# Ledger of designs, part 42: VH-VL binders against q9y8q3

Target 1, 263 residues: q9y8q3
Amino acid sequence: MRRIGLEALERVLYPVIPVVVTAEHQGRVGGMLAAWWMQASFTPPILAVAIAPERYTYKLVRESGVFAFNLLDFKLVDKAPFLGDVSERLLPGKIREAGLNIVRGEVLGAPLIAEASAAVELELVDVVEAGDHDVFLGEAKAVYTVDDFRGGMWSLETYRPLMYLGRTRRPGPVYRVYLTPRGWERREIEFAGGKLKPLAEKRVRLISRVEEAVKASSSREEAVDAVRRILSEEGLDPSDAEYLVEDALRRAKSYRRRGQSSS
Key: E = the ipSAE of ESMFold2; O = the ipSAE of OpenDDE; V2 = 0.75 times the mean of E and O plus 0.25 times the DockQ between their complexes.

## First folded at step 21 (VH-VL; framework fv_axatilimab)

Design K4 (at its last look DockQ between E and O 0.22; V2 from the best seeds 0.00; counts 0 for: pae E 2.6 > 2, placed apart)
Fold by OpenDDE, look of step 21:
Formats: sequence, structure tokens, C-alpha cells
Structure K4 (fold): chain C 263 residues (1-263), chain A 123 residues (1-123), chain B 107 residues (1-107)
Amino acid sequence: as target 1 above (263 residues)
Amino acid sequence: EVTLKESGPALVKPTQTLTLTCTFSGFSLSTEGVGVGWIRQPPGKALEWLALIYWDDDKYYSPSLKNRLTISKDTSKNQVVLTMTNMDPVDTATYYCARIYYYGSDHYPFDYWGQGTMVTVSS
Amino acid sequence: DIQMTQSPSSLSASVGDRVTITCRASQGISNYLAWYQQKPGKAPKLLIYYASTLQSGVPSRFSGSGSGTDYTLTISSLQPEDFATYYCQQYYSYPLTFGGGTKVEIK
């Protein structure tokens, strides 16, 4: 082995099977594809996932205290951009727009993706600040699987796990790379392609304005007020301001390594 | 307003290490997608890309010069530093730093440049 | 590495002339091609990016076209301030590479 830079750590840890984190608050259902998750405890059964404050799902989980992990079949890989490239903040009902359906879990009533190969209802038990992300700890209350899971394990006869290999990084086209172990089929999907392009651009502009507002402010309260105005001007929910400010402040802090939003 | 400015020695002896600093304003390397690169140009010759660093500390180097180059950033100071070891007269050139940006479908080449700093390698 | 070949290396033209500069990439670069203008003693200035998108503040007499491996910079009517050296650059993949340049001189 050779020593490489720490900036490559995230990419070294791929591939990973991502989960779609779903949550609901005040009738808004959202979700995000998350690669940074793990089982944190066996007894009680606890799962963990890192989410940045800027993500709309962050708000939904924090506000509701209930969320779900969904495992997708590789056949749904084309839906990934809707879940990973755009925020529910800018595309209300993005899960629906992706052509996916929501069903309610039987125990917590968590929003589950109907087409998922597996799902877990989670009750939020703790949130730990890790840096530019918070780690959400959820206790599993129910697990659901398709028939491929039998005899206490996946048979993989019909279930094709979706693996995430990361995003390409270059000034040219950026792709998210997905794999499945079945034949090692590889899919490279353009980041924010098609109809998602203007939404991605809008996000960039919004975040830039938020950052500028935060930098120009002498206090957190002033920053929040400024961002409220920005959100209002953009026709977005001003109540999201505190989350966006928090995100910007964390990104501005000096950490060992600056990261990206959850993917 | 976006500005970049290169600073460093105008004269370097052969085999010595060149250290250049790019100080910029009007943008931040805390912003996702933002990068700063170095490009040099020998007198009367074409432009040559040397290195690039992004907001997340992702770094790229010219393959031919990779072993001689180190790029780093200080986000808090809005600075990017380039070191080049074992300088040779052939490395005499004007050295530029410039901003590059990409995120998703937004892709920009070097849209803002410093004025450049002339570096002469001579004994 | 992607090699960028510009042609011609130099040309002489008069004010009002239509000037065309070509740039060929050794492989497809999917329009991730930029054009720069550089005047003596000055830093390059971005004119066009993504093959045909005019940078803000650049006169409309400048235009870019092309696809795949072949790209063109056109100055519809050369102005006195346009006498300079022009460079193409691909930013499709690393390493980033520039063309050899085209010097536009007064006839």
C-alpha cells in the first residue's frame, strides 16, 4: 500500500450501498440518498447517518423525530438524481417527481419508498455534531424486505443491490457512479442532468447568497434575518433560514478537512 | 470584484525551490466548486497548466511536473501556495494564478487571472 | 493527455476582416473548450467558454463554434484592440491543456 492524501478518504471508502433517508414534517415528505451511514448498535438496534444542515432532510428528521432508511434496487438507479442531486427545498415532492411512491410504515408511520427492496423505520434517539455534518442516531422499530430476503439473508436472485462509487471530479462533466454486483454493471449518471439542471444552478446561487449574508452579518441572529429575506425573495420557506445559516457557519469553520454535503 | 495576485521571488537559483503565493479576493475557497490553479508561460511561448486545488483540498498536478509541485491553500487567508522544487533555467516564465469553478452542470474555466509574476531562474 | 492543436500559429489581418482560428483536440472534449485573448504583458482574458458561450463583457463580434474535437473562434469584424494572441484550452479532463496559440497581427 501507498500513503495518499486525506482528501481522498471519502472516495477510498467507496463503494457503499447508500440508503435513501426519508422523513416527513407538516405534510412535506422528503428524502436524500446518503452514503454516510452505519449500524451503530445491535442492542438496541441503532442506525446512524450523517446529514448536513443544508439538506432539507435534515430539517425533516430534526422536526419530526421519525425517519426511515430505504434500500433501492439497482433497477431504480435512474431515480437517484432526484434523490441526490436536488433538494426538496427547491423541488417540492421530488420523490414523487422521481416516479416513486410513498407508503406508511406500520409502526412509526414513517414514509417509506414503496418500490424499495428494504426499509427500516427509525426513531430518532440522538444527534451528534461531528463537524460539518450531524450524525443522526435512530433506533430501528420495524424492518421490511422483499421476498428476496429469505432464510435470514438476501438471496440476490432478484434483488440487485445499488452501490455508490462516488462522484467524478473535474471541470468537465460530473457524474455519479453506481454499480451492482450482478455482472458488475456500471452506470454513470450526469450530475443534475436534464430537468434538474436549473434546480442545481438555483441551489448554487442560493448557497452563495447565504454565504455572503452570513459573512456580512455581525451576529447569528442578523444572519438568520438576512437569509429569511433571501428565502422570501426566492419564494422559499423562510423558516429554513436557521438551518442554512448553521450550514454556512460550519462550512466556514476551520476543520482538518472541509467536506461536501451528504451524498 | 474578483481579484488575484501572485507574489514570490523574481529570481531563483538553479536547484532551489520556488514558492509562490496567490492572494485573492471577491470569492472564497470555502465555496463548493471553487478552485484556484497555476499556469505559467515562458517568454514568447504558450500557456502551461501546472496545478489546481479545490475548496475540498482536492489537488491536481501536471503529470510532467507532478514530482516537483506542491499546491496548498489557506482558506482563512484567501491564499493558495505553489511550491516547485529543483528549479531550472527552463522554468523561467511568468506564473499566473487563476480561478476555476464547477458544480454539477455549472462549469467554468479560468475566468479570472492574476497579473502574473515573472520568475527568472539563473545562477 | 489531450493535445490541443491550434491553427494557424499566426495570421495577418486588417481592421474589419473576418478572422477564424481553429483548435483541434486529440480526442472528444464535449464542448468543454475555452478561448482566451492575451495581449503583450497582460494576463489571458477569457472570451468564450463551453465552446460557444460568450463571457460577460466580451463583444458580440467574438463567437465560438464546434463540437467533438474541432472548434473555431471567429471574429466577425476585427477591431484595432483585437490584435493579440489567442489560446484555446480544454477543461474536459486533467491535465488541463492549452493550444499553442494564434497571434493575430496587423497586415
Scores: ipSAE 0.312, ipTM 0.752, lowest interface PAE 2.0, mean pLDDT 92
Fold by ESMFold2, look of step 21:
Structure K4 (fold): chain C 263 residues (1-263), chain A 123 residues (1-123), chain B 107 residues (1-107)
Amino acid sequence: as target 1 above (263 residues)
Amino acid sequence: EVTLKESGPALVKPTQTLTLTCTFSGFSLSTEGVGVGWIRQPPGKALEWLALIYWDDDKYYSPSLKNRLTISKDTSKNQVVLTMTNMDPVDTATYYCARIYYYGSDHYPFDYWGQGTMVTVSS
Amino acid sequence: DIQMTQSPSSLSASVGDRVTITCRASQGISNYLAWYQQKPGKAPKLLIYYASTLQSGVPSRFSGSGSGTDYTLTISSLQPEDFATYYCQQYYSYPLTFGGGTKVEIK
């Protein structure tokens, strides 16, 4: 074996089967594609997922205490980059925009993707800080499957899990790369067309404004107040401010760590 | 408001090393997906891409010039630095820095450019 | 390397004319094509990205079309401020490359 740089760590750990994490708060349903999840306990049945504070789904889970994991069949692979790349904060109704439908779980009322092959309703039981992400621990309260799951296991004749291999490197087209389990053929999937550029510009501007406000503030409370004003000016929900401030603080810590080696 | 500005010497002698600094505002290289690139344009000639650096320190160089170019960043100062060794009169050009970025699987060309700085390589 | 060939190298036109500029890539670039406008002494300005999508703040008289290797910038009714040099640029693959430019000048 040879030693390689830590910048490659994330990609060494792929492939993984991602889940779509869905949650709702005050009538807004959001979701994100998450590769960093695991089974944490049999009794009680606990699942874990890492979520950064900037993700809109982070807020939804923290505020509601209820979320779901959704397993997608490879037939939906063209939806995966959109679900993972686009923030509900910036594009309300993104799941519907992807052509997917939300149904409610029977036990917790969690938002589930109707087209998923399996879904798990989760009740938040703990949140553990892990650097620039928090690990959300959820107790599974219900699990749902399509008819293809019979006899206590999946039939790979009819169920093709997504397997995520990471992104291609830049410059040029950036693809989210997925592997089909049938024939192990690689698919490079993009939500192409540049149509996200206005949202991406807004995202970059928002993050920059939040960072400047945090730097200019003498307390977290002052930073949150400043970010609330920024969010209002951008036509966004001011209640996001606490989460964006936390994200900026964590990125500043991560940046200082990485910048120390490059400065 | 996004701005970029190039700074460095206007005149360089052949064989010297050119160091250019791009100072920018309205965005940060701490933001995922954001990068800054360098492009040059000899008088009356086409644009030529030179180098690119992203927020995560990922770096790309023009293959024809890669042995002469070094790009680096100082995120806390909002600066990107380009160094080009062994300058020659054919390298006389206006040098621009410009912003580039991606969002997830969507990516975009250079959308904001500096005003450019003219570098003359002569006697 | 993907070579970008623009034509014409220059053209003369009057205010109100429809102007068409062509850009050909040496291989397919899947619509990862940008158009820039550059006036004398100024930096390039992004007009169009992804072959046909207008950058914010760019007048609707500008449009882009094409696919594969062949792309076109059209100005539907030329205005006095549109006399400039126009460049195409592919951002599909390493290295990023520009066309040779098309100078649009007063007839």
Scores: ipSAE 0.473, ipTM 0.796, lowest interface PAE 2.6, mean pLDDT 87
ESMFold2 (binder alone), look of step 21: mean pLDDT 95; pTM 0.961

Design K5 (at its last look DockQ between E and O 0.22; V2 from the best seeds 0.00; counts 0 for: pae E 7.6 > 2, placed apart)
Fold by ESMFold2, look of step 21:
Structure K5 (fold): chain C 263 residues (1-263), chain A 123 residues (1-123), chain B 107 residues (1-107)
Amino acid sequence: as target 1 above (263 residues)
Amino acid sequence: EVTLKESGPALVKPTQTLTLTCTFSGFSLSTEGVGVGWIRQPPGKALEWLALIYWDDDKYYNPSLKNRLTISKDTSKNQVVLTMTNMDPVDTATYYCARIYYWGSDHYPFDYWGQGTMVTVSS
Amino acid sequence: DIQMTQSPSSLSASVGDRVTITCLASQGISNYLAWYQQKPGKAPKLLIYYASTLQSGVPSRFSGSGSGTDYTLTISSLQPEDFATYYCQQYYSYPLTFGGGTKVEIK
């Protein structure tokens, strides 16, 4: 075996099966595609997922204490980059815009994706800091499947697991690469160019303004107040300020450790 | 809001190594999808792309110059550095740094440019 | 590598004229094409991205069209401040490549 650089770490760990994490608070439903999840306990049944504080779903799970995992069939592969890349904060109703429908779980009322192959309702039991992400631990309270789950396991004759392999490393447009093991079908998905640029520009501008405000502040309280003003100016929810400040602080620490210049 | 500025020597002798620094503000290389590239333009001639570095340290080089170029970043200082070895009078040009980014599967062109810095390579 | 052939290399026009500049890619680039304006002594300025989308703050007299390999920049009514060199650039694949430029001179 040979040693390689840490920048390749997550690519070595792919492929993974991502889940869509959904949550709701005060009538607003959000979701995100998450690759960094695991089963953490059998008794009680606990699942874990890493979520960055900048994600809208982070706020929804923290505030409500209820969320869901949704497993997708490969037939939905075209929607995965949209769910993973676009923030509900910047595009309200992104799940509906992706052509997906929300139904309610029977036990916790968690928002579930109707088109999912399986869904799990989760009650938040703990949040653990892990660098630039927090690990959310949820106890499973209900599980749902489509008819393709028969005989106590998935049949690959009818169910096509969606697996994520990461981004392309070749020149040109960046593609997210997905695979399903049935027939070893592989897809590289590219969005139509240009139609998301205004949203992307807004995201870049917002993150940059937040980071600049945090750097200019002498305390966390001052930083939160400054970011609250930025959110108000952008017509966004001021209650997101704490989460955005936390994300900016964690990101600054992480990059200094990995690539800091010493001058 | 968004600004970029190139700095480095105005004069370089043949065979020397050129080091250029791009210092920017209004954005950060800690933001997913953001990158900074270098483009040069000889006097009276067309633009030529040199190199590009993204937030996650992905790097791309013009193949015609790859063995001469090194790009690096210092995210905490908002800086990107280009090094070009074995300078020749033909490399006399204005050197620009510029912001680029992607989000999702979509890629965008250079939207903000520095003023440029003229580098003359002469005996 | 994708070669960008820009024509004409120069042109002379009067204020108020409609000006068109063409850019031909050596293979399809799926509308990943930008147009830049550069005035003497200044950095390039992005005008158009994704072949036809106007960058914020760019006057509406500028427009882009085309698809596949063939692309066009149009200035509907040339103004004195439009004296500049214009470049197309593909960003479909690496290496990123520019056209040779079109110098627009005001007669």
Scores: ipSAE 0.015, ipTM 0.618, lowest interface PAE 7.6, mean pLDDT 85
Fold by OpenDDE, look of step 21:
Structure K5 (fold): chain C 263 residues (1-263), chain A 123 residues (1-123), chain B 107 residues (1-107)
Amino acid sequence: as target 1 above (263 residues)
Amino acid sequence: EVTLKESGPALVKPTQTLTLTCTFSGFSLSTEGVGVGWIRQPPGKALEWLALIYWDDDKYYNPSLKNRLTISKDTSKNQVVLTMTNMDPVDTATYYCARIYYWGSDHYPFDYWGQGTMVTVSS
Amino acid sequence: DIQMTQSPSSLSASVGDRVTITCLASQGISNYLAWYQQKPGKAPKLLIYYASTLQSGVPSRFSGSGSGTDYTLTISSLQPEDFATYYCQQYYSYPLTFGGGTKVEIK
């Protein structure tokens, strides 16, 4: 082995099977594709996932205290951009727009993706600040699987796990790379491609404006007020301002250390 | 308005380390897709890419000079720093910093440049 | 490494002339090619990116074409302010590489 830079850590840890984190608050259902998750406890069964405050799903989980992990079949890989590249903040009902359906879990009533190969209902038990992300700890209350899960394990006869390998990083276009162990089929999907491009760009612009506002402010309260105005101007929910400010502050702190963007 | 400006010593002795700072405005290295690179040009010669750093601290170096180059950023100060060790008279050149950007299908090469700073390596 | 061979190294032309500069990549670069203009004592200025896309503010007399390994910069009608050195650059893969440059001089 050779020593490499810490900036490559994330990439070294791939591939990973990402989960779609789903949650609902006040009738808004959202979801995000998350690569940074783990089982944190066996007894009780606890799962953990890192989420940045900027993500709309962060708000949904924090506000509701109920969320779900969804495992997708590789056949749904084309839906990944809707879940990973676009914020529910800017595209209300993005799961639906992605052509996915929501069903309610039987125990917590958590929003589950109907087309998922597996799902877990989670009750929020703790949130730990890790840096530019918070780690959400959820206790599993129910697990659901398709028939491919038999005898206590996946048969992989029909289930094609979706693995994420990361983003391409070169001066050319950026792609998200997905794999499945079935034949090692590989898919490269353009980041923020097609109709998602304007939305993704809008997100970036919004975040930039938030960052500028935070930098220009002498207090957190001033920053929140400024961001409320920005959100209002953009026709977005001003109540998101606190989350966006928190995100910007954490990223700023993180950048002073490593300069890594949140994802 | 996007601007970049190089700063550092105009004169470096052989074997010494060159440290250059690029200070920029009009954009942020906190913005996903943004990168800042260094390019040098010896007098009367062609351009040579040296190094590049992106918003996520991803770094790239010219392989021919990799062992001598270190690039870093301070996002809060809008600065990118390049260090080059074991300077030699052959390294005498105008050093530029420039912005690069890619986002999805949108990609730009070095669209904005600093004015450059002349570095002479001499005893 | 991708080598960029630019030709000619220099040319003489008159105002109003059509000027063509070529850049050959040692391998396919999928249109990830930029053209820069550099005047003496000044930093390079981006003219064209992605082989044929004109940078904002650049006069329409500049155009880029090509694909695969072969690319061309064309100035349809050379203007007095166009006398400069031009460079191609690939940004398909690292390391980023530039051509040797083409100096366009007044005849």
Scores: ipSAE 0.124, ipTM 0.690, lowest interface PAE 2.2, mean pLDDT 91
ESMFold2 (binder alone), look of step 21: mean pLDDT 94; pTM 0.958

## First folded at step 22 (VH-VL; framework fv_axatilimab)

Design L1 (at its last fold request DockQ between E and O 0.50; V2 from the best seeds 0.00; counts 0 for: pae E 3.3 > 2)
Fold by OpenDDE, fold request of step 25:
Structure L1 (fold): chain C 263 residues (1-263), chain A 123 residues (1-123), chain B 107 residues (1-107)
Amino acid sequence: as target 1 above (263 residues)
Amino acid sequence: EVTLKESGPALVKPTQTLTLTCTFSGFSLSTEGVGVGWIRQPPGKALEWLAHIYWDDDKYYNPSLKNRLTISKDTSKNQVVLTMTNMDPVDTATYYCARIYYYGSDHYPFDYWGQGTMVTVSS
Amino acid sequence: DIQMTQSPSSLSASVGDRVTITCLASQGISNYLAWYQQKPGKAPKLLIYYASTLESGVPSRFSGSGSGTDYTLTISSLQPEDFATYYCQQYYSYPYTFGGGTKVEIK
């Protein structure tokens, strides 16, 4: 082996099987594609996932204390970029807009993706600040699988997990890359075709306004109030303000290159 | 509202270095996916891309300008600076800065432009 | 470098006319093609991106089509305000390159 730069660490860890993290708070269901997750404990069964405050799912999980991991089959890979890139913050009902349906878990009532090959209901037990992301630890309370899981193992003849390889690099367009179920071939997933521009513009504008508000504020509380007003003006969820402020403050403290992972 | 505005000298002598500043508002170069580029246009001629800088300080230059270009950003000031060395009368043009960005895998070209600043290279 | 060959370089048309401008890329650009309108003394204005997506606020009489290397801008019914120079641009790979432009003049 040869020593390489730490900047390549994330990419060295690919491929990974991403999960869709789903959560609900006050009737608002959201989800995100996350690549940075793991089983953290066997007894009790605990799973962990890294989520940044900028993600609306962060709010949903923090507020509700209940969330779910959903494993998707490769047949749904065309929906993965949307789930990964589009924010529930900007597009309420994102999961439904992606053409997926929500069903309730039997134990916690967590929102599950109906089309998922597997799902796990999780009760939040801890949140650890790791840097630009927080690690959410959840105790598994229920697990669900399709018939492809049999005999205590996945049948990979029928179940084809998402194998995420990260994003392509500039120069050139940035795509999310997955392995196909055939021959370990790479597939660059293209989507949207520019159709997300209104959302993209709104995102860019929102972040700018939040940053300005934070900069102009003398306290965190003042910043949160200002961002609440901004969110209201933008027709967004004002209760999201504290999380956007947190994200802005973290970005101001330390910059790290983002956009290489699903999380 | 998104705005960009170019500033710099209107007149540069041959062999001197041109320094242009793009000051923008309505977006931030701290935002993932956001970039700012420079495009120039000689009088009566076509547009030419010069350089591009992204939020993560990734920089791209037009190879045809043979390493004459340097692009940098000051995120705190919402400014992007372009320097071009060894200016020649052939470099006389209107210089534009413009926003470019992508959202996930969705890419957009230069959607907002500055009004441009005319730079004349003459002895 | 990807060369963008735009044609025609100029054309004369009347109000109400259908105008077509073509742009040929020297290699495939996967629909990463934009069209701009530029009026004298003004900055270019984005009209179309991703070959066929209309920029917000742009009249529906403008449309883009094409794939691979061949792309077309169409103005279904030319209006007085449409007399300008139009440019195509690929943003598939660096260096980004523009077409030579098409000046649409009044007949």
Scores: ipSAE 0.872, ipTM 0.938, lowest interface PAE 0.6, mean pLDDT 94
Fold by ESMFold2, look of step 22:
Structure L1 (fold): chain C 263 residues (1-263), chain A 123 residues (1-123), chain B 107 residues (1-107)
Amino acid sequence: as target 1 above (263 residues)
Amino acid sequence: EVTLKESGPALVKPTQTLTLTCTFSGFSLSTEGVGVGWIRQPPGKALEWLAHIYWDDDKYYNPSLKNRLTISKDTSKNQVVLTMTNMDPVDTATYYCARIYYYGSDHYPFDYWGQGTMVTVSS
Amino acid sequence: DIQMTQSPSSLSASVGDRVTITCLASQGISNYLAWYQQKPGKAPKLLIYYASTLESGVPSRFSGSGSGTDYTLTISSLQPEDFATYYCQQYYSYPYTFGGGTKVEIK
């Protein structure tokens, strides 16, 4: 083995099977593709997921206390980059825009993706700070599956778990890998084809404005007030300000630690 | 408004090392997916990509020049620096810096360019 | 490396003419192709990305088409301000490579 730089850490840990985290607050349903999740306890059944404060789903889970994990079959792989890449803050109704439908769970009323192969309703029980992300701990209150789950396990002849290979650092095909009864397959996936560029530009501008406001402020309260004005000017929800300020502060801390050296 | 500006010497002697600085505004290299790159254009000739660097310090170099190029960034100063060793008269060109970025799995070409700086390698 | 062959190397046309510039990649690039306009003494400007998508603020008389290895930039009705050199660029794989350029002169 050879030692490599920590900047490659997360790509070394891929591939993973992601979930789509869904939540609702005040009538708006959002979702995000999340690769950084795990089972944390069997009794009680607790699942964990890392979410950055910048993600709109972060706010939805924090404010509602109810969320869901959704497992997708590889037949939906063309939806996964859209769900992971586009913020509900910038494109309201992105789940419907992806051609997916929401149904309600029977126990918590959590928003579930109707087309998912499995879904788990979760009640938020704790949030643990972990640098630039928070770890959300949710107690599972219900689980749902399709007929591909039989006899206490998946039929891999019909259920093809989606595997996430990470974001592209260079141009080229985006590959997804999944298991079949005969082994794995790799498939090139077209995502967006550049159609998201206007939203990406808006995102970059927003983050830059937030960072400037935070840097110019002498207190957190001052920063939040400034970011509220920025959000209003951009036609966005001013109540997002605390989350965006938290995200900017955490990213600044993480960057300074990696960029600062004692030598 | 997004702007980039190149700075560095207009004249270098053969075998010297060229150091170019790109200073930019309207975006930050602390933003996920954002990068800055360098492209050159000899007089009357086509554009040639040299290198680029992303927010997380990932670096990419043109393999034909990789032993001569180093790229680095100073995020707090909104600067990206290119160093090119062993300059030769054939390296005479206008050098541009430009913004590049990706958003998730979607990636884009250079969308904003600096004015360029002409570097002459003479002897 | 993916070689980009651009043709013609130059052309002359009158205001109002339809102008077509072609770009041939040495292998498939899955529409990861950009078109740039460069006026004398100025930096390139992005016109089109992903083969056919117009960059914000670019006049609608510009359009891009093609797939696989064959790509085309079209100016539907040439204007005096379109005097420039045009470059294609693939951003499918490293190293990024540019076409040789097409100089468009207004008669």
Scores: ipSAE 0.429, ipTM 0.770, lowest interface PAE 2.8, mean pLDDT 86
ESMFold2 (binder alone), look of step 22: mean pLDDT 94; pTM 0.958
OpenDDE, look of step 22: ipSAE 0.802; ipTM 0.915
ESMFold2, fold request of step 25: ipSAE 0.000, 0.369, 0.000; ipTM 0.394, 0.760, 0.427
ESMFold2 (binder alone), fold request of step 25: mean pLDDT 94, 94, 94; pTM 0.958, 0.958, 0.957
OpenDDE, fold request of step 25: ipSAE 0.845, 0.815; ipTM 0.933, 0.923

